# Designs tried in a protein design chat: VH-VL binders against Monomethylamine corrinoid protein 2 (mtmC2). Part 9

Target 1, 218 residues: Monomethylamine corrinoid protein 2 (mtmC2), of Methanosarcina mazei (p58978)
Amino acid sequence: MTNTEIFNKLTNAIVTQDIAGCAKLTQEALDAGISPLDIITKGLSPGMKIIGDKFEAAEIFLPQIMMSGKAMSSAMEILTPELEKTKVEGEEGTGLAITFVAEGDIHDIGHRLVTTMLGANGFDILDLGVDVLNETVIEEAAKRKGQKIILVGSALMTTSMLGQKDLMDRLREENLRDSVKCMFGGAPVSDKWIDEIGADATAENAAEAAKVALNVMK

## First folded at step 19 (VH-VL)

Design D3 (from G6 with heavy chain A33V H54S)
Fold by OpenDDE, fold request of step 22:
Structure D3 (fold): chain C 218 residues (1-218), chain A 119 residues (1-119), chain B 110 residues (1-110)
Amino acid sequence: as target 1 above (218 residues)
Amino acid sequence: QVQLVESGGGVVQPGRSLRLSCAASGFTFRSYVMHWVRQAPGKGLEWVAVISFSGDYKYSVDSVKGRFTISRDNSKNTLFLQMNSLRAEDTAVYYCARYYDYSAAFDVWGQGTTVTVSS
Amino acid sequence: QSVLTQPPSVSAAPGQKVTISCSGSSSNIGKNYVYWYQQLPGTAPKLLIYDNNKRPSGIPDRFSGSKSGTSTTLGITGLQTGDEADYYCQAWDSSLSAWVFGGGTKLTVL
């Protein structure tokens, strides 16, 4: 199979909740010399994007998105060891990264990757998980006022992304905005959006997120 | 210790309503997807309903759609099952179950509460 | 009647090995992970196996799971009297959009 064919099959495996197939294809892709990052970005993530869109459109429901998540998780179990081989020890003292997925959003794979990459680059990690209330983020930021903190939020759906604006507004209302850095990611998130809501940065993938975070925290 | 405790079961006539509760303790309740699973007397297990972390998303098995509603109150660490228009075939022990996302397994079960629907 | 098919009962003497089969279709076991649960008499189900062949903490290695195609098997070695219980296989079915169980197998220790 060509790389493109493999990627399409991976995407389809995610979209159809073919967990066994997803794992198998992931291994095959690795065996074919495809990088873990390409497997994720060109195969798996596009599938999750489709799932997110379908879910948002009410074309699929909670069980499907959960099982697509499981499919992706099964792939990540295979990929994680390979990703870790390429990780470089980062500098200590980069600060605390508070990571989370926006309220109403249960897509956690990207979040996990970002969290992993941030940790690998020297950040202390506070992982708040998925479907996180903005108020929870605010509370955690408030508890740590004065510390070097970057908020790292993920959203895969347009609807969940909109909550990022509310979070930024709340940060300002609570006089926390200047005490934290704010980075948001996800398929719908753009530089324009970041500018619109007054956040500091965005990243297209987990690897970039770590690098961007490092730069933002300098 | 991690624990789930169901309550609210009883004997009711067909067409009546009943509300089950499941009290969670020993873990961060909001961080877990929750389910209801039932078991008719002398029969096997049957999945009933699932609810997301915040409760924003729900889904139920076809046989209970329009009649049963799963919900949760994370501030009280409680899962609910509102059962309307009960039928004889709804007679069962009802278990609440914690769903571990990583394994996608029902890794914690309550001891169940019995619902009997009879005329 | 159950989506997944199990034998209604199996039996063996203490110390022996038993296997419990579970058969499904391409829309459940064929695509998804299989899980096994133990239900002791008068108790709630307990997770025995997840992701086809993995054991949760506290489950002894006497219990094993395997999957092939649209079927799965639970193996129990060194059978003990305390193993007498009902055992259920479980998977998610993509066609039904539901978590489905087998009919259960009653294990009797002779």
Scores: ipSAE 0.820, ipTM 0.956, lowest interface PAE 0.5, mean pLDDT 93
Fold by OpenDDE, look of step 20:
Structure D3 (fold): chain C 218 residues (1-218), chain A 119 residues (1-119), chain B 110 residues (1-110)
Amino acid sequence: as target 1 above (218 residues)
Amino acid sequence: QVQLVESGGGVVQPGRSLRLSCAASGFTFRSYVMHWVRQAPGKGLEWVAVISFSGDYKYSVDSVKGRFTISRDNSKNTLFLQMNSLRAEDTAVYYCARYYDYSAAFDVWGQGTTVTVSS
Amino acid sequence: QSVLTQPPSVSAAPGQKVTISCSGSSSNIGKNYVYWYQQLPGTAPKLLIYDNNKRPSGIPDRFSGSKSGTSTTLGITGLQTGDEADYYCQAWDSSLSAWVFGGGTKLTVL
């Protein structure tokens, strides 16, 4: 199979909740010499985006999106060890990434992936988990005022994305905005949105997120 | 200790309503997807419904759609199942179950509450 | 009638090995992970195996799971009297958009 064919199959495996197929294809891709990053960005992530879109369009429901997530997770179990082999040691001044999934969001795969990629690129990680209240994020930011921090929020749905605006407003209200960098990602998140809410950056995928974070923190 | 405790079961006539509760303790309730699973007398397990972390998203098995509603109150660490228009075939022990995302398994179960629908 | 098919019962003497089969289709076991649950008499189910062959903390290594194609098998070695229970396989079914269980297998320790 060509790389393109493998990527398409990976995408389809995610979209159809073929967990076993996803894992198998992931391994095959690795065996074919495809990088973990390409597997993720060109195969798996596109699938999750489609799932997010379908969910938002009410074409699929909660169980399907959950199981697509599990399919993604199964692939990541295979890929994570490979990613760790290329892990870059943190440099002084890289900073702390506080990662979280927006309140009300049901997706943690993107968050986990982003978290993994950030860690692989030398960030210290504070993972707040899923369905995180903005108040919790603010509290953690406040505790670490003066440290080099980037908040990394994930939202796959428009509804959960709206909470990002609230978070930014609250950060300003609490006089924390200038103490932290703010990056948000997810299918609905756009540059226009980032500008609208006054955040620092967005990224199309986990790999880009890590790069963008590094740039933002410079 | 992690614990789920169901309540609200009883004997009701067909067409009546019943509301089940599941009290969670020993873990961060809002961080878990929750389910209801039922077991008819002498029968196997049947998945009934699922609810997301915040409760914004729900899904139920076809046999209970339009009749059963799953909900949760995270401030009270409680899961609910509102059962309307009950039928004889709804007779079962109802279990609340915690769903662990990483394993995608029902990793914690309550002891169940018995619902009997009979005329 | 269950989406996943299990033998209704199995039995063996203490110390012996038993296997419980679970058969499904391409839309469930064929595509998705399999889980096993133990239900002791008069109790709630307990997670025994997840992701085809993984054991949760506290589950002894006497319990094992394997998957091939559209079928899965639970293995129990060194059978103990305390293992007498009902065992259920479980998987996600992509076609039904539901979590499905087998009919259950009653294990009797002779």
Scores: ipSAE 0.824, ipTM 0.959, lowest interface PAE 0.5, mean pLDDT 93
Fold by OpenDDE, fold request of step 22:
Structure D3 (fold): chain C 218 residues (1-218), chain A 119 residues (1-119), chain B 110 residues (1-110)
Amino acid sequence: as target 1 above (218 residues)
Amino acid sequence: QVQLVESGGGVVQPGRSLRLSCAASGFTFRSYVMHWVRQAPGKGLEWVAVISFSGDYKYSVDSVKGRFTISRDNSKNTLFLQMNSLRAEDTAVYYCARYYDYSAAFDVWGQGTTVTVSS
Amino acid sequence: QSVLTQPPSVSAAPGQKVTISCSGSSSNIGKNYVYWYQQLPGTAPKLLIYDNNKRPSGIPDRFSGSKSGTSTTLGITGLQTGDEADYYCQAWDSSLSAWVFGGGTKLTVL
């Protein structure tokens, strides 16, 4: 199979919640010499995006998105060891990355990937998980006021993305905005959005997110 | 200790309503998807409903759609099952179950609460 | 009828090995991971196997799971009297959009 065919099959495996197939195809892709990053970005992630869109459109429901997540997780179990082999030695003192998925959003795979990449680049990680209340983020930021912190929020849906503005507002209200860096990502997130809400940065993918975070924290 | 404790079961007549509760302790309740699973007397396990972390998303088996509603109060670490228009075939032990999204397993179960629907 | 098919009962003497089969279809076991649960008499189900063959903490290595195609098997070695229970296989079914269980297998220790 061509790389493109493999990617399409991976995408389809995610979209159809073919967990076994997803794992198998992931291994096949690796065996074919495809990089873990390409497998993720060109095969798996596009599938998750489709799932997100379908979910938002109420074409699929909670079980499907959960199982698509499991499919992707099964792939990540295979890919993670390979990704770790390519880890860049993180610089000491990069800071703490508080990672989370916005309230109302249960898409955690992208978040996990970003979290993994941040960790691989030397960040200490506080993973708050998915469907995280803005107040929880605020509380965690407040507890660590004075530390070198970057908030890393993910949102796959437009609706969940909107909560990022509220988070930024709350950070300002609590006089925490200047004590933290704020990075947001997800399919709907744009540079324009980041500017609009007064955040520091965005990234298109997990690999970029890590690099951007490093830059922001300098 | 991780624990789930169901309550609210009882004997009711057909057409009546009952509300089950499941109290969670020993873990971060909000971080887990929760389910209800039931078991009719002398029968096997039947999945009933699932609810997302915040409670914003729900899904249930067809046989209870329109009659049962799963909900949760994360501030109280409690899962609920509102059962309306109960039928004899709803008679079962109802279990709340924690769903670990990494394994996609029902990794914690309550002791169950018995619901009996009879005339 | 249960979506997944299990034998109603199996039996063996202490110390022996038993296997419990679970058969499904391409829409469940064929595509998804399988889970096994143990339900002791008068108790709630307990997770025994996840992701086809993984054991949660506290589950002894006497219990094992395997999957092939649209079927799965639970293996129990060194059978003990305390293993007498009902065992359920479980998977998510993509066609039904539901978590489905087998009918359960009663294991009797002779």
Scores: ipSAE 0.809, ipTM 0.956, lowest interface PAE 0.5, mean pLDDT 93
Fold by ESMFold2, fold request of step 22:
Parts: structure tokens; C-alpha cells; sequence
Structure D3 (fold): chain C 218 residues (1-218), chain A 119 residues (1-119), chain B 110 residues (1-110)
């Protein structure tokens, strides 16, 4: 009934891999007038953070994180049409978002959510997919130097987060750092880390990522 | 165009080992979670093992845990199943299966390779 | 005795309709989505239905799926002789930490 109760139930459905329950609760939340952004930021995303931490700590294994990802995906299937209703028509000069999941990481759910939200907010999208080599990211950025570009990488694991520093170092070595904006997200990523590697921004979740990306590209 | 081709099956005695291979083509192999699924003669399907995109994480069904190891080489677009300490109940056709995370479905299957464990 | 229970066989004439049932528990079908696979004689399984009731590209709409509680059904209308196959339901089972299949249902079209 209460918004806090529904958010806690959504979080628990993600953490316990209750796929059908997560979809049902998502629809109930929408029917109760809760915004899609609140459902994501207050219910679903906290669950994915918890499950990522548990997986990294070896408290759960590959199938459980995969099924938590499916629960998130089932919720996003319900939410995406509602998010598209709030889409601002792409303004000229919004830019190209090159989205990817770092080499060695385990998940693509946050990446797909970020990509969807960026597209809904007027970005052109080049989705490189999962397990992406830093060299591939650099090649695509170099091909498009004349364009307004933001690189958007995600990591769930601390070990794959370290590849973000390597990417920033390589961008500087190739004289591409000033040609692009760089945004990284994921549970282990902090503002301190972003400052340390010399990237432009981070966000706590996919919904915030689109807002942050728009601001960075202004 | 999308294709999975298993190989490495054969007839072996209990306690021996086999290594199965699955060659992938027509898609970006490293972007997909991969599984092995088996089918004993005249029986239904049984899931065996799963491996993450990078190959760093894997999990197997309890009946083969500690004996079978799934692995992959993304540079060669190849999935493997190392099968140690084989038992008669491991006799089956072994399928390589592609898994799409959003649908959570086994959306592409190979034709299988037959493993027979007998005295 | 499979984790998911299906009838061992069903039959119907060409042009008719048939349903194939599959029964599970709260740890599998009850909280998870259900999938159906077709295995033609001598071939690998093929995905027919995902997420309870959705069809992949290339699967005709005469194949349908539904789920209620801990049970699911596959519906096939306009039966063709080429539909003779084994049909398997499948779900994730949280208690077993495994992908589980039904025992299969042999469909005969005469």
C-alpha cells in the first residue's frame, strides 16, 4: 500500500529472483500512480546493487545474478513504454552516446537500461554491447572525432572497474581525451574514483545517468 | 547463419575423461552466456552447466559438480565441457546452447554430440 | 519423475487443436517465467515460447502459451503433420538452483 512498502518489496523481489512477483509489483506501482523513475531508483536499482555486492562476495553464484537480471528486465519491459511518453524530441547537438559494458564484467542489465534512457533523452546510440575491449571503444571514438560524443561505460565488479582507468589513460595517450566526454557507472564507482581517473561524471543508476549525461554535454 | 557445432563425443569406459567442443559462428560469441544441456537415450532434457560472457564465472548441476568443467575461448569462438570421472548415467547427447539474458531462453542449439559411457 | 510434470503423450487430427499441460511448484513455475521447446524427431530442441506467452521470430501464432499459478499450457491450433514432435516445458527453479524441464509430451498428428 505505502510507497516505502512497495519499494522494499521490489528490492526484495530482485534480491530473491522473484521474477513474476517483480513484474506484478511494478505494474501495481504504476497503477498506484508511482512514477517510473521512482520505481527504478527507489525499488529496483537498490536491489541490483545488493545482488551485485553479494555476487562479488561469493554469497550467491552466476545463476542467481542472472535471474535477478531477468527480474529487472521484466520490470523494464513494463516501464519502458511509460518512459517513452516523457521523451523530449532530440534537439540538434544532443550527441552520440557510445555505450558498453567493460571487459571482464558479468552483467548487461544496467547497460541496457542506461542505453534505453539515453535514447529516450535524445541521444543517438552506438551500443557496443558487453565484454568490450578498451581498444574497441577508442577505435569507435577516433572514427567519429568530429562528433559530439559521450562514452558511457558500466561495471558491476571492482576488478572490471579498474579498466576504466586504463581507458582514460589510453584516451590521453591517443590525444582523444578532449574529443569526448566520459561517464562511468556501477555499484563500485564513486565520485572520488571519477576524479582520480580524470573522467567527467558518474551516476547512481540508469535514470540519473541520462540526466547527468545531458548536463555533461551542455 | 547462426550456428553451433558440437564435437568430441565417443564411447568411453567409466572413470575416463572426455572433452567436448562447441564451435560458434554467425554471431558475436563473447556477447552471450552459454550452456550445456544433455539428453539421455529415450529421456528428457537436463541442464548441465552455464558460463558467463567472459568465462570467469560458471556453475553446474549438482550431479556433475566437481567432475565437469565448462569453459570458453572467446578468441576462437569455442565453448568446452571437460568431463572427468565419467559414469554410466552421463551417457547422453550433449547440446551446446546459446542463452539470451533478457528472454532467459535457450534460443540457439547445436545438433549435439553423443557420449556413451559403458563397460 | 521430472520436476515439471507433463502428460507423456497427446494426439489429434490435422487441422484440430491440442493443449499440452505442465505442472510445477512455487519454486519454479510459480515465481518464474515458463518456456516451451519443440524437438522434432532426430533434431535439436527449438524455442517455441518464452516469457510464458511470447513467440520468437519465425514461430507462427498458432502456437500459444499461458500460465496460471504453478501450471502452464502450450496451445497448438491448425495442427499439421510437421508438428509431430516432443514438447518440453522449462523454468528456472530457485530451490534447486537449476534450469528444470518437464519430462516431455509426444504429440502425434494423424
Amino acid sequence: as target 1 above (218 residues)
Amino acid sequence: QVQLVESGGGVVQPGRSLRLSCAASGFTFRSYVMHWVRQAPGKGLEWVAVISFSGDYKYSVDSVKGRFTISRDNSKNTLFLQMNSLRAEDTAVYYCARYYDYSAAFDVWGQGTTVTVSS
Amino acid sequence: QSVLTQPPSVSAAPGQKVTISCSGSSSNIGKNYVYWYQQLPGTAPKLLIYDNNKRPSGIPDRFSGSKSGTSTTLGITGLQTGDEADYYCQAWDSSLSAWVFGGGTKLTVL
Scores: ipSAE 0.657, ipTM 0.890, lowest interface PAE 1.4, mean pLDDT 87

Design D3 (from G6 with heavy chain A33V H54S)
Fold by ESMFold2, fold request of step 22:
Structure D3 (fold): chain C 218 residues (1-218), chain A 119 residues (1-119), chain B 110 residues (1-110)
Amino acid sequence: as target 1 above (218 residues)
Amino acid sequence: QVQLVESGGGVVQPGRSLRLSCAASGFTFRSYVMHWVRQAPGKGLEWVAVISFSGDYKYSVDSVKGRFTISRDNSKNTLFLQMNSLRAEDTAVYYCARYYDYSAAFDVWGQGTTVTVSS
Amino acid sequence: QSVLTQPPSVSAAPGQKVTISCSGSSSNIGKNYVYWYQQLPGTAPKLLIYDNNKRPSGIPDRFSGSKSGTSTTLGITGLQTGDEADYYCQAWDSSLSAWVFGGGTKLTVL
């Protein structure tokens, strides 16, 4: 099977919620020598974009987007170890990236890739995973007060962004806002939103996210 | 620690309405997709409905569409099932269940509340 | 109308092994991951196996799962009297747009 054919099949597996097929095709692509990044950006992510658009347009229902998210997660479970093989050790003073998918958001198209790219660009990583309570993020930041910390949060759904504002408000209430840098990404997140909540940055994609994070941490 | 407690079950006549509640504690309720699952006497489990964390998106099994409405109040950490036009076939123990999105599993269940529809 | 088919009952002596089968179709087990739940008498279901063969924290490794084609199997070794329960397989079904369960298998330990 050609690379173009496997990318199209991966996209279709996401759009049709073929969870087992998506995992199988992902492994086949790896075995054929296709890079994990290409599998994600050319096969999987286009599928998530399609189903996200359909869901926002009310063309599909809640179970379908949930199961497309599971298909993506199953593929990422295979791909993440391969992405981590390209990790380099960080320069002294680069900092700790605490990565998470916001409260109430059950999907993260870019979370695993962003975490991997941050690690590959020299950050120490504390990956809190998905469905992360703002309380947990606050606790981890408070525990490490005095370290160079950047919080990196992701959202897939427009309504999931509420947690980002709540997190920024709680950081201010706990007198932690000046102890950390805060970067948020995901499909609904814009520069205007970042300015509104008083966060430090956003990025368009995972590679840019790592570069932006390095610059913010100076 | 993490707990779900259903209430509002009872005995009602066909055609009547009943509202079930599920009180959540020990976790950030608004951050989880929630479901209702039922079990008729002496029978197996049947999924009933799902609701997104915000409550804006919901979906139900065909046999209850148009009659049952899942909802939530995140300020009160409470999940609801409004059951209208009840039928004898709706007789069951009703469970609320928390959904963990990474595993796509029902990872926390309540103890259930019993609904009996009979004349 | 259980979409997923399980034997109604199985039994074995304490300390022995039992397997519980679950058969489905291409629209559920064939393209989706499979889950197993234990329901002790008079209690709520509890998650035993997720993603075909993974165990949540706290589930002992004498519980195992596997999937092949449109079928799945729960294995239980070192049977204890406390394992007497109903066991349900579960998957999402794309044709029904529903989470579907098997009819349940009653395990008796004698």
Scores: ipSAE 0.645, ipTM 0.880, lowest interface PAE 1.4, mean pLDDT 85
Fold by ESMFold2, look of step 21:
Structure D3 (fold): chain C 218 residues (1-218), chain A 119 residues (1-119), chain B 110 residues (1-110)
Amino acid sequence: as target 1 above (218 residues)
Amino acid sequence: QVQLVESGGGVVQPGRSLRLSCAASGFTFRSYVMHWVRQAPGKGLEWVAVISFSGDYKYSVDSVKGRFTISRDNSKNTLFLQMNSLRAEDTAVYYCARYYDYSAAFDVWGQGTTVTVSS
Amino acid sequence: QSVLTQPPSVSAAPGQKVTISCSGSSSNIGKNYVYWYQQLPGTAPKLLIYDNNKRPSGIPDRFSGSKSGTSTTLGITGLQTGDEADYYCQAWDSSLSAWVFGGGTKLTVL
């Protein structure tokens, strides 16, 4: 198979919840010399985007998006060790990335991918998990005031984006805005939205997110 | 200690309603997908319903669709199952189960609560 | 009857080996991972095997799982009387949109 055919098959395995096939195709892609990052960004992540869109359109329901997430997780189990082989060591002052999925968002796979990439690029990680209240993010940032911190929020659902504005407003109210950098990502997040809420950055994909985060923290 | 404790079972006539509760402790409840699974007397396990982290999304097995509603209150660490229009075939021990989405496994179960639907 | 088919019972002596089979279809075991649960008499099920062949923490390595095509097997070595229980295989079924269990296998340690 060509690389394009492999990427299309990976995307299809995600969108059809072919968990065993996704893992097999991931290994075949590695064996064919395709980089772990290309497998993720060109094959797997496009599948999760399609699934998220179908879920928002009520074309699929909770079990299907859960099983697409499992297919992605199974591929990541194969890919994460390979990503670690190419990691870039950070200096002590690289910073702490506090990563989270916003309140009300249903899936954490994009979040886990971004968290993995940040760690691979030298950040210390505090992963708050899923369905995280803005109050929790504020508390953890305040508790660690004085550290070099970037807040990294991920969204799959358009409804979870409004919480990003609330978080930025509350950081200003608590006099924490200048203590942290703020980066938000995910399919519904745009440069216009980032500028509107007064956040620091966004990125097109997980690999770019790590590079953008490093640059923001300089 | 990770724990799930079901309550609210009992004996009820066909056509009536019953509400089950599941109290969670020892883990961050809002971070887990939750399920109900039942076991009829002398029979095997049957999945009943699933609910997302936030509680906004839910899905149930066809045989109970329209009659049973799963819900959760993350502020109280509690899972619920509202059972309406009960039938004799709904007689079972009802378990709440924690689901870890990475492994896709029912990794923690409660001890169950018994529902008997009979005259 | 059950979407996943298990033998209703198996027996073996203490110290021996036993296998418990489970067969399904392309819509469940064929494209999905398989899970095994142990239910001791009068208790709730407990996870033994996830993702076909992985053991959660605290499960001894004498329990094993494997999958081939649309079939899966739970293996138990060094049988103990405390292993006497019902064992269930489980998978997601895409055509039924349901998590499905096998009918269960009662293990008797003679």
Scores: ipSAE 0.660, ipTM 0.885, lowest interface PAE 1.3, mean pLDDT 86
Fold by ESMFold2, look of step 20:
Structure D3 (fold): chain C 218 residues (1-218), chain A 119 residues (1-119), chain B 110 residues (1-110)
Amino acid sequence: as target 1 above (218 residues)
Amino acid sequence: QVQLVESGGGVVQPGRSLRLSCAASGFTFRSYVMHWVRQAPGKGLEWVAVISFSGDYKYSVDSVKGRFTISRDNSKNTLFLQMNSLRAEDTAVYYCARYYDYSAAFDVWGQGTTVTVSS
Amino acid sequence: QSVLTQPPSVSAAPGQKVTISCSGSSSNIGKNYVYWYQQLPGTAPKLLIYDNNKRPSGIPDRFSGSKSGTSTTLGITGLQTGDEADYYCQAWDSSLSAWVFGGGTKLTVL
């Protein structure tokens, strides 16, 4: 099969909750010499975007998005060891990355990949997990005022993405905006959104996210 | 220690209502999807309902759709099942179950609470 | 009838080996991962096997799982009297949009 055909099959496996098929296709893609990052960014992540859109449109319901998340997790279990083989040590004092999935969101497997790639590139990690209140993010940033901090938030659903604007507004209100860098990602997040809310960056995929984070922390 | 404790079961007549509670402790409750699963006397397990982390999204098995409502209060670490228009076929032990997203497994179960629907 | 089919009972002597079968379809076991639960008499179910063949912490390696096509088996070696329980297979079913369980298999150790 061509790379485009296998990416389309990976995307379809995510959107149809074909968990066993997704894991099998992931291994086949690796065996065919396709890079782990290409498998994620061109096959798997587009599927999660589609499923998130369908969920917001009420075309599917909670069980389907949960099972698409399981398909993604099963693929990531295969891919994570391969991604760790490309690890490079970052500079001393690269900073602390506070990573989280937006309040009200269901799931973002890309969050875990981004967290892994940030750690692999020398960031210290504080992973706040899922369904994170903006208040919690503000508290953790305030405790560490004066340190090199990047906030890395992700969202799967457009509705929960709106909390990213609220977070930026609260950072300004608390005089913390200049104390941190802010990077947001996830399927619905765009460059236009980042400009609108006054954040520092986004990236198209997890490997680029780590590189972009290093650049903004310079 | 991770624990789930159900309550609110009892004997009720057909057509009546009952509300079950499940108290969670020893873990970050808001970070987990939660389910209800039931077991009729001498029978196997049947999944009943699921609720998202925030409580904003939920889904239930067809046989209880429109009659049962799953809900949660994350500030009190409590899961609920509101059971309306009860039928004899709803007689069962009701378990709350924690769902670990990555394994997709029911990894922690409560002891169950018994609901008997009888005239 | 259960969506997943298990034998109603199996038995074997202490120290022996037993297998418990579970059959499904393409909409459940065929495309999804399989899970096994142990229910000791008068207790709640306990997770025994996840993702076809993995054991959670605290489950000894004498419990094993396997999957082929639309079927799965639970293997138990070195049987102990404390293993007397009901055992349930479970999978997500995409056609029903439901988590489905087998009817259960009662294991007797004699």
Scores: ipSAE 0.682, ipTM 0.901, lowest interface PAE 1.2, mean pLDDT 87
Fold by ESMFold2, look of step 19:
Structure D3 (fold): chain C 218 residues (1-218), chain A 119 residues (1-119), chain B 110 residues (1-110)
Amino acid sequence: as target 1 above (218 residues)
Amino acid sequence: QVQLVESGGGVVQPGRSLRLSCAASGFTFRSYVMHWVRQAPGKGLEWVAVISFSGDYKYSVDSVKGRFTISRDNSKNTLFLQMNSLRAEDTAVYYCARYYDYSAAFDVWGQGTTVTVSS
Amino acid sequence: QSVLTQPPSVSAAPGQKVTISCSGSSSNIGKNYVYWYQQLPGTAPKLLIYDNNKRPSGIPDRFSGSKSGTSTTLGITGLQTGDEADYYCQAWDSSLSAWVFGGGTKLTVL
């Protein structure tokens, strides 16, 4: 089957919570020579965006998004080792990436992918996990003032984006804004939003996120 | 030491209410999805309800919708189940369970608390 | 009336092997991963197998899981008297929008 057909099937497996099918299709795509990054960005991630949109519209509920997340996790179990094979090790001075999922968000798969890609591109990683309070991010940044730091927040929900503005405001209030770089990602985040809140960058997908983070940190 | 401890069970008449609590310790409670699962006397396990990390989203099995409400207080590391309009069929041991998203498994269970609904 | 069907009981002597079957449908076992839980008498359930055939840390390798089509099997080798328990299969069911369990299988070690 064509690459487009494989990507459509991967997207549909996420959207319909076909966990076993998603893992199987992921392996088939990999065996067919499709890059791990393309599998993620063209097949899997579009499915998670659709599910996030449906959840926000109350068309599906908590269990469905959790099971779509499991389908994604099952695919990532296959793909993460392959992504690590294709990485280029960074030199001293790449920096520390503090990665986190915004408070109130229900899904951590996007942050795991971004965290993996950042590590693969030479960043040291401090992974704060999910449902992270802005005050926690501020505390970790303050402890490391003087280090080369990028804060990398991800959101699935549009309501979680409001916390990104609050974080930027608090960084300025605490005189930490110039001590860190700030990158926010996720389906609802745009260049216009990044400019509005005064952050440094966004990216369309996790693969781009790593490249953008490297550029921001040089 | 990862631990979950339920409380609040008892004997009540049909139509009455109970509130169950589950105290969590030894892990970052707010980072986990939580569930309630019950087991009627001499019977198997039945999933009851799930709640998201923040507590903003929740979902319950059809048989308890409109009667039971799962909630959490992350500042106190406590999960709750408010059970209204209790029926004889709700008689069970109620377990709180930690859920790990990656494995999609109920990986930590409490001791259980017994709810008996009779006459 | 369990959504997943298990035999009510199995028995075997110490040192023997047993299997516990669990059957479901396309909306649960067929498209989803399967989990197994052990419940020792008077205790809470304990995760034994996740993602069809994986063991959590601390679960000995004499416990195994497999899945084929809409059925799954728990295998236990080298039976010990401490294995006497109820065993439950579990999966997500997309048609019911629920986590569903089998009715349980009581293992007796003679």
Scores: ipSAE 0.678, ipTM 0.900, lowest interface PAE 1.2, mean pLDDT 87

